# Miniprotein binders against q96jn8r1131to1294: the designs that were tried, part 27

Target 1, 164 residues: q96jn8r1131to1294
Amino acid sequence: TLEFLENHGKNILLSNGNRTATRVASYNQGIVVINQPLVPQLLVQVRIDFLNRQWTSSLVLGVITCAPERLNFPASACALKRAAWLLRGRGVFHNGLKICEKFGPNLDTCPEGTILGLRLDSSGGLHLHVNGVDQGVAVPDVPQPCHALVDLYGQCEQVTIVNP

## First folded at step 14 (miniprotein)

Design tk7
Fold by OpenDDE base, fold request of step 17:
Structure tk7 (fold): chain B 164 residues (1-164), chain A 98 residues (1-98)
Amino acid sequence: as target 1 above (164 residues)
Amino acid sequence: DEKEEKIREIILRAMELVRKGELEEALELIVEAIRLAVENKDKELLVTAIWLIAYIARKLGDPELLEKVLELAEEAYELTDDPDIKYYIERLEKALEE
């Protein structure tokens, strides 16, 4: 069963069998990681449950290639300088470096109820799914094993892991 | 740092070319990025550059290119000790066996 790990950002409260993450304070310190590494061809999805429109930026979605149980999380995923492949807004980032300017829909404008998914294809390409629609390869040849990461940042105050 | 900004720009352009399937041109750019990263002792940017060149090399499938990139990746691993580079070394080795 897919769950968020107990090793998470300081402002996160887990519920619903650790399948729901809620940021209960401030606008940051909201990083969570899913317990099982991505299995090729299997889709992992999270639903945006609640948004606070007082902020402009929203969640960051991606993967890490280091051991998540040993990771000390910074206040924001954008501060990760190694082992991190992230989607923010319409950009794709590797260890803080922008590798794509315009990819998929703008994550900062996704409404509540949006379902975001990650999937590794057979060649190791990381795909983004939005409401079940494959947006294409965000990152080719991602190191394996890797774990899905969600940063509940700014607007995004709650997400839930959902089955495809 | 001006060199750092140049490296960042090159990598971004190279990735755009990769997305368009223009692998040969991307290869030329990423080689330049690697050269600059080594000269500037920029380990972080070097890791990203190695990722991209390893991908390009495997997609092109040329054995001589694969061997050269493998050597480059091994040198980069010695400099950075980054586990992701180790992963790409293994991927390159596997590609050479096929």
Scores: ipSAE 0.908, ipTM 0.955, lowest interface PAE 0.4, mean pLDDT 96
Fold by ESMFold2, fold request of step 17:
Parts: sequence; structure tokens; C-alpha cells
Structure tk7 (fold): chain B 164 residues (1-164), chain A 98 residues (1-98)
Amino acid sequence: as target 1 above (164 residues)
Amino acid sequence: DEKEEKIREIILRAMELVRKGELEEALELIVEAIRLAVENKDKELLVTAIWLIAYIARKLGDPELLEKVLELAEEAYELTDDPDIKYYIERLEKALEE
């Protein structure tokens, strides 16, 4: 049973059996993590439920490679300087360093209802799925274990875990 | 910092080459990025550069290269104390056993 972990950003309210995360204040402090590490054959999917288009940037999606249960999360995922592989806008980032300019769609323009997915392939490659369609390898090799992370940043005010 | 920006540019270019499958050219760039990151004491950039060279070395599969990159990764672990580098070291050791 996939759920968001109880340890999360300060502005998050969990609901729907911890399968829905809502940012209830400000534009940041919205990091959530899935309660199980990614393993081969596990597809973690979230649906964008609610966007506030008054902000220009939107959610960040990715993985962390450190234990999430007692981690002190920063205000924004982009401030993670260790153990983080993130998709933001069209870019791919490792520990805050851009390693790919354009991969997949621009996350800042994904509408409400978009389903975003993460999975590892058998070689440790991190794949992005958009509305059920594999976008290919975002990061060719990610350390394991790793944990799926969503930062409900800016526009993104609510996401829900959905089954593949 | 001009040096830091140069290292960032080299790493990004090396990743572009990796995505095109041009691994030998990417290797040449990432070796340079590692040298500069060590010289400039850029621990964060060094971690990323070590990840990439470890990946390239495993894809190329040359035992001599794998041994050299393993030594680099061990030195980088001493400099950075980053647990992810321990993971890269283990992957390199596994590749040498095969």
C-alpha cells in the first residue's frame, strides 16, 4: 500500500489514508515522500489534483537516496545538496547541479489531472511516465535504495497517489 | 566563480555526450571536470562527476579503466564523506569481478 510518509514538509496536510497531500500555506515547505523505496516493477504515480496558476513554477518530482523517515526537509527540494535526483521544469538535477537541459515535458505547464510516474528499470535507470506513457530514462543510474519525492511547490497545491 | 562555472559546463556537456552514446568523448571531459573539481575543492561538483565517471567506466567495461576509476572514487569518498559514493564504489567492485 503506497502512502505518503508521515515525515513531510511543514505546510503539508495528509488525507485520504495518507494518499493525498495538500499544501495548505505559502508556496513552499511542501515536500512529501512515498513510504516505500523504488524497486524494479514498482511504478509510483501521483495525479496533479489542484494548481494555483498565480505562481509561475510548479511541482518538483524525483528521488532521494537517503533514509527519509527522520530527515529534516528543507523548504524546497531544490535546496537538497546531497542524495537528490530531481526533475524540475524540463531539467534534470543532481544535488542542485543541472545535468540535463531538457527531458520530457515541462512540469511547470502540466495541467490538473496529469498523472506523473516514477520507476526504476533493471539497470537502475530512473524513468518518468506521463499519463501512462514512458518518457524514457531521466537518470541512467540512481543509487539504491531510493525513495520517490514530490515537492508541492508554487502552483502545485495537491497531489494524490494513484494505482498504475 | 569562473572555475566553478567551467566545471558545471563540462559536466553538462559530458552528460549530453553520454545521452548520445559517445562514451569515450564523455570520459575525456569528465576526467577534466574531476581534476578541476579537486583543484578547486568543489565537493558537490566532485560527487556528480564521480557518479558520471563511474557510470561511464561500467558501460565501457575496460578492467584497467574500472580500476583507475575505483581509485578515484575511493579518494573522492575520503574528500566528500558522501554515502552515495560508497554505492558507486560497490558497483565498480562488482563490475571488476565480472
Scores: ipSAE 0.858, ipTM 0.934, lowest interface PAE 0.7, mean pLDDT 93
Fold by OpenDDE base, look of step 15:
Structure tk7 (fold): chain B 164 residues (1-164), chain A 98 residues (1-98)
Amino acid sequence: as target 1 above (164 residues)
Amino acid sequence: DEKEEKIREIILRAMELVRKGELEEALELIVEAIRLAVENKDKELLVTAIWLIAYIARKLGDPELLEKVLELAEEAYELTDDPDIKYYIERLEKALEE
């Protein structure tokens, strides 16, 4: 069963059998990691449950290649400088370095109800799915094992893991 | 730092070329990025550059290139001790066995 790990950002409250993450304070400190590592063809999906338009930016989605249970989370995923592959807005980042300017839809403008998914293909490519539509390879050759990461940042205050 | 910015720019451009299928040109750029990263002792950027060159090398499939990139990756691993680079080393070694 896919769940968020108990090791999470300070402002996160887990509920619904650890399948729902809610950021209950401020705009940051909202990183969560899904327990099961990504393996080829496993689709991991989260639904944006609630957006607070008090803020401007939104969630960051990606993977980490380090042990999530031992990770000391920074205030935001963007501060990760190692073992991190992130999708923010329309950009793709590795360890804070932009490696792609325009990929997929703008995550900052995804409305409530949007379902975002991550999947590794057989060649190690990391795919983004949006509402069930494969957006293509965001990152080729991602190290394995890796775990899906969601940063409930800015507007994004609640997400829930959903099954395909 | 101007050198750091240059490295970041090169990596971004190299990745763009990779997405377009221009692997040979991307290779030339990323080699330069690696050189600069080593000279500037920029371990973080070096890790990213090694990721990309390893991918390019495997896609091109040239054994001699794979050997050279493997050597670069091993050197980078000694400098950074980054587990992801170790992963790429293993991938390169596997590619050489094919």
Scores: ipSAE 0.912, ipTM 0.957, lowest interface PAE 0.4, mean pLDDT 96

Design yj17
Fold by ESMFold2, look of step 16:
Structure yj17 (fold): chain B 164 residues (1-164), chain A 82 residues (1-82)
Amino acid sequence: as target 1 above (164 residues)
Amino acid sequence: SPEEIIEEIRKLIDEAIYLAMKGDKTKAVELLQKALDLVNKLGDTEFQKAVDDALKAIDKGDPWYAELILDWALELAEEKSE
């Protein structure tokens, strides 16, 4: 079953059988990783549970292709410069470089209750889902294995893994 | 030394991003202008451009992107030093 990995950002507290992640301090140190790699039949979904609008900017979604169990996470996902593909705001980033300026909705505007999903298609394309609606291919050929990642950054202080 | 200047720049950047994340653009800009003064003393034109671009990102309300730009600049500046 899907859980957040015990190796996570320093400001994260895991609860609800490691299916809920809460950032309990500051605006950063909030990276969490899903314990199972993405495979074409797997849709990983998280619900935004709590946003603190006193901060600016919000969560980052993505995948990493490094083994995540012993990875030393940076304070913010923007510093992931190896083996990382990120969705932030409307942008898509690969290893710290913007590769697409506009994909899908602006993630910074997603309200509490929004369900965000990541899955691979049969060609290795990474799809974003928003409230059950496939937004299309964000990244056409993500290497496998890869793990879904969430950075509880800025406004985003709590997310929960939910089943389809 | 360049290493001491880079460490001071890092402290200013970290504090500036924190303030921008809290919505205090005015103070964040002040700290990044101080950082720019130090970057100018290094003569690092790529870092100068990075600070200018980060200031624009903060003005647009995008401190995450400012952090991304400045993290690259710090990494490159550190690689140039021993």
Scores: ipSAE 0.850, ipTM 0.927, lowest interface PAE 0.6, mean pLDDT 93
Fold by OpenDDE base, look of step 16:
Structure yj17 (fold): chain B 164 residues (1-164), chain A 82 residues (1-82)
Amino acid sequence: as target 1 above (164 residues)
Amino acid sequence: SPEEIIEEIRKLIDEAIYLAMKGDKTKAVELLQKALDLVNKLGDTEFQKAVDDALKAIDKGDPWYAELILDWALELAEEKSE
């Protein structure tokens, strides 16, 4: 069963069998990691449940290749400087460096109810899915094992893991 | 000391990003300008450029990217002070 790990950002409360993450304070400290590593053909999806419009920006999606159970999470995913690939807005970042300016839809403007997915293909390419539609390869070669990461940042205050 | 100055810069940056995330671009810029004044005391031209770039990011309505830039800058500045 896919769940969020108990090791998470300081402002996160888990519920619904650890399948729902809610950020209960401020705009940050909202990083969560999904327990099972990504493997080829496994589609991991989260639904945006609630957006708080008092903040700007929104969630960050990505993967990490370090051990998530022992990770000391920074306040924001932007501070992940190693073993991290992030999708934010329309940009793709690797270890704190922008590697793509325009990819897929703008994550900052996804409304509540949007279902976002991550999937590895057989070549190690990381795909973004939006409402079931494959947006293509965001990162061409991701080391394995890796874990899906969600940063409940800015407007995004709640997400839930959903099955395909 | 440089360490003390960097800590004060960090506080200003944290507050600036918070305000930018709230949509108060003007106050965020003011605080980063104060941070820039402290950066100048360090004589760190790379840090200075980072603050300038962060200011541009905030102006464009992208506080997350500003936060990213400034996080790098703080990390590098701390390394230089050790």
Scores: ipSAE 0.890, ipTM 0.944, lowest interface PAE 0.5, mean pLDDT 96
Fold by OpenDDE base, look of step 14:
Structure yj17 (fold): chain B 164 residues (1-164), chain A 82 residues (1-82)
Amino acid sequence: as target 1 above (164 residues)
Amino acid sequence: SPEEIIEEIRKLIDEAIYLAMKGDKTKAVELLQKALDLVNKLGDTEFQKAVDDALKAIDKGDPWYAELILDWALELAEEKSE
């Protein structure tokens, strides 16, 4: 069963069998990691449940290749400078460096109800899915094992893991 | 001391990003300008460039990217002060 790990950002409250994450304060400290590592052809999806428009920006998606159970989470995913690939807005980042300016839809403008997915293909390419539609390879050749990461940042205050 | 100055810069940056995330670009810029003044006391031109880039990011409505830039800058500044 896919769940968020108990090791998470300080402002996160888990519910619904740890399948729902809610950021209950400020705009940050909202990083969560999904328990099971990504394996080829496994589609992991989260639904944006609530957006709080008093904030700018929105969630960050990505993967990490370090052990998530022992990770000391920074206040924001932007501070992850090793073993991290991040998707935010239309940009792709690796270890704190921008590696792609424009990819897929703008994550900052995804409305509530949007289902975002991550999937590794057989070649190690990380795919972004939006509402079930494969947007293509966001990051080629991602090391394994890796875990899906969601940073409930800015407007994004709640997400829920959903099955394909 | 440089360490004390960096800590003060950190506080200003944290508040600036918070305000930027609230959509108050004007106040965020004001605070980053104060931070820049302190950076100048350090004589750290690399840090200065980072603040300038962060200011541009705030202006473009991208506080997350500003935060990224400034996080790198603070880390490097702390290493230099050791």
Scores: ipSAE 0.888, ipTM 0.944, lowest interface PAE 0.5, mean pLDDT 96
Fold by ESMFold2, look of step 14:
Structure yj17 (fold): chain B 164 residues (1-164), chain A 82 residues (1-82)
Amino acid sequence: as target 1 above (164 residues)
Amino acid sequence: SPEEIIEEIRKLIDEAIYLAMKGDKTKAVELLQKALDLVNKLGDTEFQKAVDDALKAIDKGDPWYAELILDWALELAEEKSE
């Protein structure tokens, strides 16, 4: 089944059969990765369980194309400058460079209970889903294999993998 | 040494981003201004520009983007000093 990898940010506690990730300190060190690569027909979804609005900025979603089991994750996903595509706020970033200013909704405004999804289409396009609604192609041609990543950053303190 | 100055800048940046993340823009700006003074001693104009851009991002309420800018600048400055 889909689980968060045991290799994760230093401030993460995994629970519920590694399907729930909680950031238990500070605002960062909260990177988690899904244990299976994205393939066509696989929709990876996480529910935002807990937000602390006392922090500024919120979660980052994305994919990495490096094998994740033994990576040394940085404190924040913004420091991923190789083999990474990230969705943050309304921006799309590739290896630390903004490639799109305005895609989908502002992720910083998503309330608790929001279900966020990532999938690849048959052309390698990365799609964002929000509460079951496809937001379109964020990144047109992501190399495979790739793994979904969530950075429990700032406001976002807990997410749970849910079935589509 | 340049390495000691860069380490001090990194500590100021880390604390500034933490304060901005907690909503204390005033203190975050104060620390980044101190970091800018040290960056000026390095004579690194790209880093100076990065600090100015990060200050703008913090003013707009976007400390994540400020962190991204400053992480690039620190990486480049460390590569130059090696």
Scores: ipSAE 0.853, ipTM 0.926, lowest interface PAE 0.6, mean pLDDT 93

Design yj19
Fold by OpenDDE base, look of step 14:
Structure yj19 (fold): chain B 164 residues (1-164), chain A 82 residues (1-82)
Amino acid sequence: as target 1 above (164 residues)
Amino acid sequence: SPEEIIEEIKKLIEEAIYLAMKGDKTKAVELLQKALDLVNKLGDTEFQKAIDDALKAIDKGDPWYAELILDWALELAEEKSE
């Protein structure tokens, strides 16, 4: 069963069998990691449940290749400068460096109800899915094992893991 | 001391990003300008450039990217002060 790990950002409250994450304060400290590592052809999806428009920006998606159970989470995913690939807005980042300016839809403008997915293909390419539609390879050749990461940042205050 | 100045810069940056995330670009810029003044006291031209880039990011409505830039800058500055 896919769940968020108990090791998470300080402002996160888990519920619904750890399948729902809610950021209950400020705009940050909202990083969560999914328990099971990504394996080829496994589609992991989260639904944006709630947006708080008093903030700008929105969630960050990504993967990490370090052990998530022992990770000391920074206040924001932007501080992850090793073993991290991040998707935010339309940009792709690796270890704190921008590696792609424009990819897929703008994550900052995804409305509530949007289902975002991550999937590794057989070649190690990380795919972004939006509402079930494969947007293509966001990051080629991601090391394994890796875990899906969601940073409930800015407007994004709640997400839930959903099955394909 | 440089360490004390860096701590003050850090506080200003944190508050600036918070305000930027709230949509108050004007106040965020003001605070980063104060941070820039302190950076100038350190004589850290790299940090100065980072603040300038962060200011541009905030102006473009991208406080997350500003935060990223400034996080790098703070990390480097702290290493220099050790």
Scores: ipSAE 0.890, ipTM 0.945, lowest interface PAE 0.5, mean pLDDT 96
Fold by ESMFold2, look of step 16:
Structure yj19 (fold): chain B 164 residues (1-164), chain A 82 residues (1-82)
Amino acid sequence: as target 1 above (164 residues)
Amino acid sequence: SPEEIIEEIKKLIEEAIYLAMKGDKTKAVELLQKALDLVNKLGDTEFQKAIDDALKAIDKGDPWYAELILDWALELAEEKSE
């Protein structure tokens, strides 16, 4: 069963059998990681449950390729400078460097109820799904094993893991 | 000491990003200008450029990217003072 790991950002409370993550303070300290590594047939999906539009910017999606169980998470995913590939806004970032200016929709504009998905294809390409629609390959060759990551940043205060 | 100056710069940056995240660009810019004054005392030209780039990012409404830039700069400044 897909769950968020107990090792998470300091402002996160887990509920619903560790399938729901809520950020309960500030705008940051909201990193969560899915407990199982991505494999080509696994689609990890989260639903945006609650946005607070008084903050600027919204969630970050991505993957990490280091073991997440004992990782000391930074306050924000932007500080992940090793073993990280991030989708934020329309940008793609690798280890703190922007590698693509425009991929997929602008994640900052996704409303409550949006279902966002990550999966690997058979070649190791990382795909973004939005409301069930494949947006294509964001990153062409992600090393395995990797784990899906969500940073409940800024506007994004709650997400829930949902079935494909 | 340089370490004490870097800790003050870090606090100013954290406050500035928080304010920018809440939409208070004016106050965020004020705090980053104070941070720049301290960075100038260190003579750290890479950090000076990072503050300038972060100010541009905040002006464009992108505090996440400002935070990214400044986190790199803080890491490098902390390594130099070791």
Scores: ipSAE 0.831, ipTM 0.916, lowest interface PAE 0.6, mean pLDDT 93
Fold by ESMFold2, look of step 15:
Structure yj19 (fold): chain B 164 residues (1-164), chain A 82 residues (1-82)
Amino acid sequence: as target 1 above (164 residues)
Amino acid sequence: SPEEIIEEIKKLIEEAIYLAMKGDKTKAVELLQKALDLVNKLGDTEFQKAIDDALKAIDKGDPWYAELILDWALELAEEKSE
């Protein structure tokens, strides 16, 4: 089953059979990774459970292609400079460099209850889903294996893995 | 030493981003301006530009992007100091 890895940001508490991640301090140190790599038929979905509007900016969603079990995660996903593709706001970032200004909806505006999904297509394209609706290809050719990543940053304090 | 100055700049940046994340833009700007004064003593033109760009990002309400810019600048500054 899909779970968050025990290797995660320092401010994360895992619960609900490691399917729920909560950031319990500050605005950062909230990186979590899904335990199974993405494959074309696998849709990884998380629900935004709790937002704290006292903070500025919100979650980051993405993938990493390094083996995640022993990585030393930085405080914030913006510092991932190797083997990382990130979706933040409307931007797409590769290894800390913006590669697309406008993709999909602004993730900073997603309310509590939003279900965000990541899926690879048969060509290695990374798709974003929002509330079950495919937003198209964010990144055309992601190397495999890769793992889905969420950074519970800023406003985003809790997410839960949900079934499609 | 340049290494000690860079460590102080890093502390100022970390606190500035925290303050910007809490909505304390004025205090965040104050700390980044102090960081800029130290960067000016290093004579690091690329870092000077990074702080200016991060200040613009904070003004727009985008501290995540400010953090991205400044993380790159710190990495490059640490690389140059050796």
Scores: ipSAE 0.851, ipTM 0.924, lowest interface PAE 0.6, mean pLDDT 93
Fold by OpenDDE base, look of step 16:
Structure yj19 (fold): chain B 164 residues (1-164), chain A 82 residues (1-82)
Amino acid sequence: as target 1 above (164 residues)
Amino acid sequence: SPEEIIEEIKKLIEEAIYLAMKGDKTKAVELLQKALDLVNKLGDTEFQKAIDDALKAIDKGDPWYAELILDWALELAEEKSE
């Protein structure tokens, strides 16, 4: 069963069998990691449940290749400068450096109810899915094992893991 | 001391990003300008450039990217002070 790990950002409360993450304070400290590592053809999806419009920006999606159970999470995913690939807005970042300017839809403007997915293909390419539609390869070669990461940042205050 | 100055810069940056995330660009810019003044005391030209870039990011409505830039700058500055 896919769940969020108990090791998470300081402002996160888990519920619904650890399948729902809610950020209960401020705009940050909202990083969560999914327990099972990504394997080829496994589609991991989260639904945006609630957006708080008092903040700007929104969630960050990504993967990490370090051990998530022992990770000391920074306040924001932007501080992850090792073993991290992030999707934010329309940009792709690797270890704190922008590697792509325009990819897929703008994550900052996804409305509530949007289902976002991550999937590795057989070549190690990381795909973004939006409402079931494959947006293509965001990162061409991701080391394995890796874990899906969600940063409940800015407007994004709640997400839930959903099955395909 | 340089360490004390960096700590003060860090506080200003944190507050600036918070305000930027709330949509208060004007106050965020003011705080980063104060941080820039402190950076000038350190003589750190790389940090100065980072603040300038962060200011541009905030102006464009992208405080997350500003935060990223400034996080790098703080990390490098702390390393230099050790």
Scores: ipSAE 0.892, ipTM 0.946, lowest interface PAE 0.5, mean pLDDT 96

Design yj8
Fold by ESMFold2, look of step 14:
Structure yj8 (fold): chain B 164 residues (1-164), chain A 82 residues (1-82)
Amino acid sequence: as target 1 above (164 residues)
Amino acid sequence: SPEEIIEEIKKLIEEAIYLAMKGDKTKAVELLQKALDLVNKLGDTEFQKAVDDALKAIDKGDPWYAELILDWALEIAEEKSE
């Protein structure tokens, strides 16, 4: 039921019924978005399938609150300056501004096989899950509707949507 | 023209970030120093500071954050030149 949208970064190839995204060139142009908005009962999970250690930095996770179907994505998620909350490394960013220095584990050190999850709680708080373990609230009051976003950046060359 | 200078700066930044992403800090720094020379021609002190901050981020091994800083600086510089 959960799939990556056909509107995605230019270097992405979708496969496995649009549940797998692969970055096939360079280090960027790898933004993908999940096709359903987050709701409190929905846990969106992706598995890191392939990391290429020849690059520096790794994936970015987050949410976007504007309609993603016709959005013109930038080359890298760092350039999302409207309607975006991002988790990168240990930082949390809102519209290109760092709002938290240290939240959860360092995403740049997650190995292949790591399962990363995003969900909203009843209060609109955005939670990060790592290998099934809730890391707490990254962002306390995300507007709805919002869609989960992954930027297959740097080392991260493939992710797959998995069931909870 | 300012627009031509900004476009050249943008190309230098894109190449520098690519090199930093591949782990070539030395070449990335060289290209950002060339970009700084062009930023000096614009007389844009905020952009000069942004390049310095981006160089620090690259030195720490964080080209993603360098890209974030420089993307803001380019957007602001483009708005000023229009």
Scores: ipSAE 0.852, ipTM 0.923, lowest interface PAE 0.6, mean pLDDT 93
Fold by OpenDDE base, look of step 14:
Structure yj8 (fold): chain B 164 residues (1-164), chain A 82 residues (1-82)
Amino acid sequence: as target 1 above (164 residues)
Amino acid sequence: SPEEIIEEIKKLIEEAIYLAMKGDKTKAVELLQKALDLVNKLGDTEFQKAVDDALKAIDKGDPWYAELILDWALEIAEEKSE
């Protein structure tokens, strides 16, 4: 069963069998990691449940290759400078460096109800899915094992893991 | 001391990003300008460039990227002060 790990950002409250994450304060400290590592053809999806318009920006998606149970989470995913690939807005980042300017839809403008997915293909390419539609390879080669990461940042205050 | 200045810069940056995330670009910029003044006291041109880039990011409505830039800058500055 896919769940968020108990090791998470300070402002996160888990519920619904750890399948729902809610950021209960400020705009940050909202990083969560999914328990099971990504394996080829496993589609991991989260639904944006609630957006708080008092903030700018929105969630960050990504993967990490370090042990998530022992990770000391920073206040924001932008501070992850090792073993991290991040998707935010239309950009792709690796270890704190922008590696792609424009990819897929703008994550900052995804409305509530949007289902976002991550999937590794057989070649190690990381795919972004939006409402079930494969947007293509965001990162061409991701080391394994890796875990899906969601940073409930800015407007994004709640997400829930959903089955494909 | 440089360490004390860096701590003050850090506080200004945190508040600036918070305000930027609230949509108050003007106040965020003001605070980063104060931070820039302190950076100048350090004589750290690399840090200065980072603040300038962060200011541009905030102006473009991208506080997350500003935060990224400034996080790098702070990390480097702290290492230099050790």
Scores: ipSAE 0.888, ipTM 0.944, lowest interface PAE 0.5, mean pLDDT 96

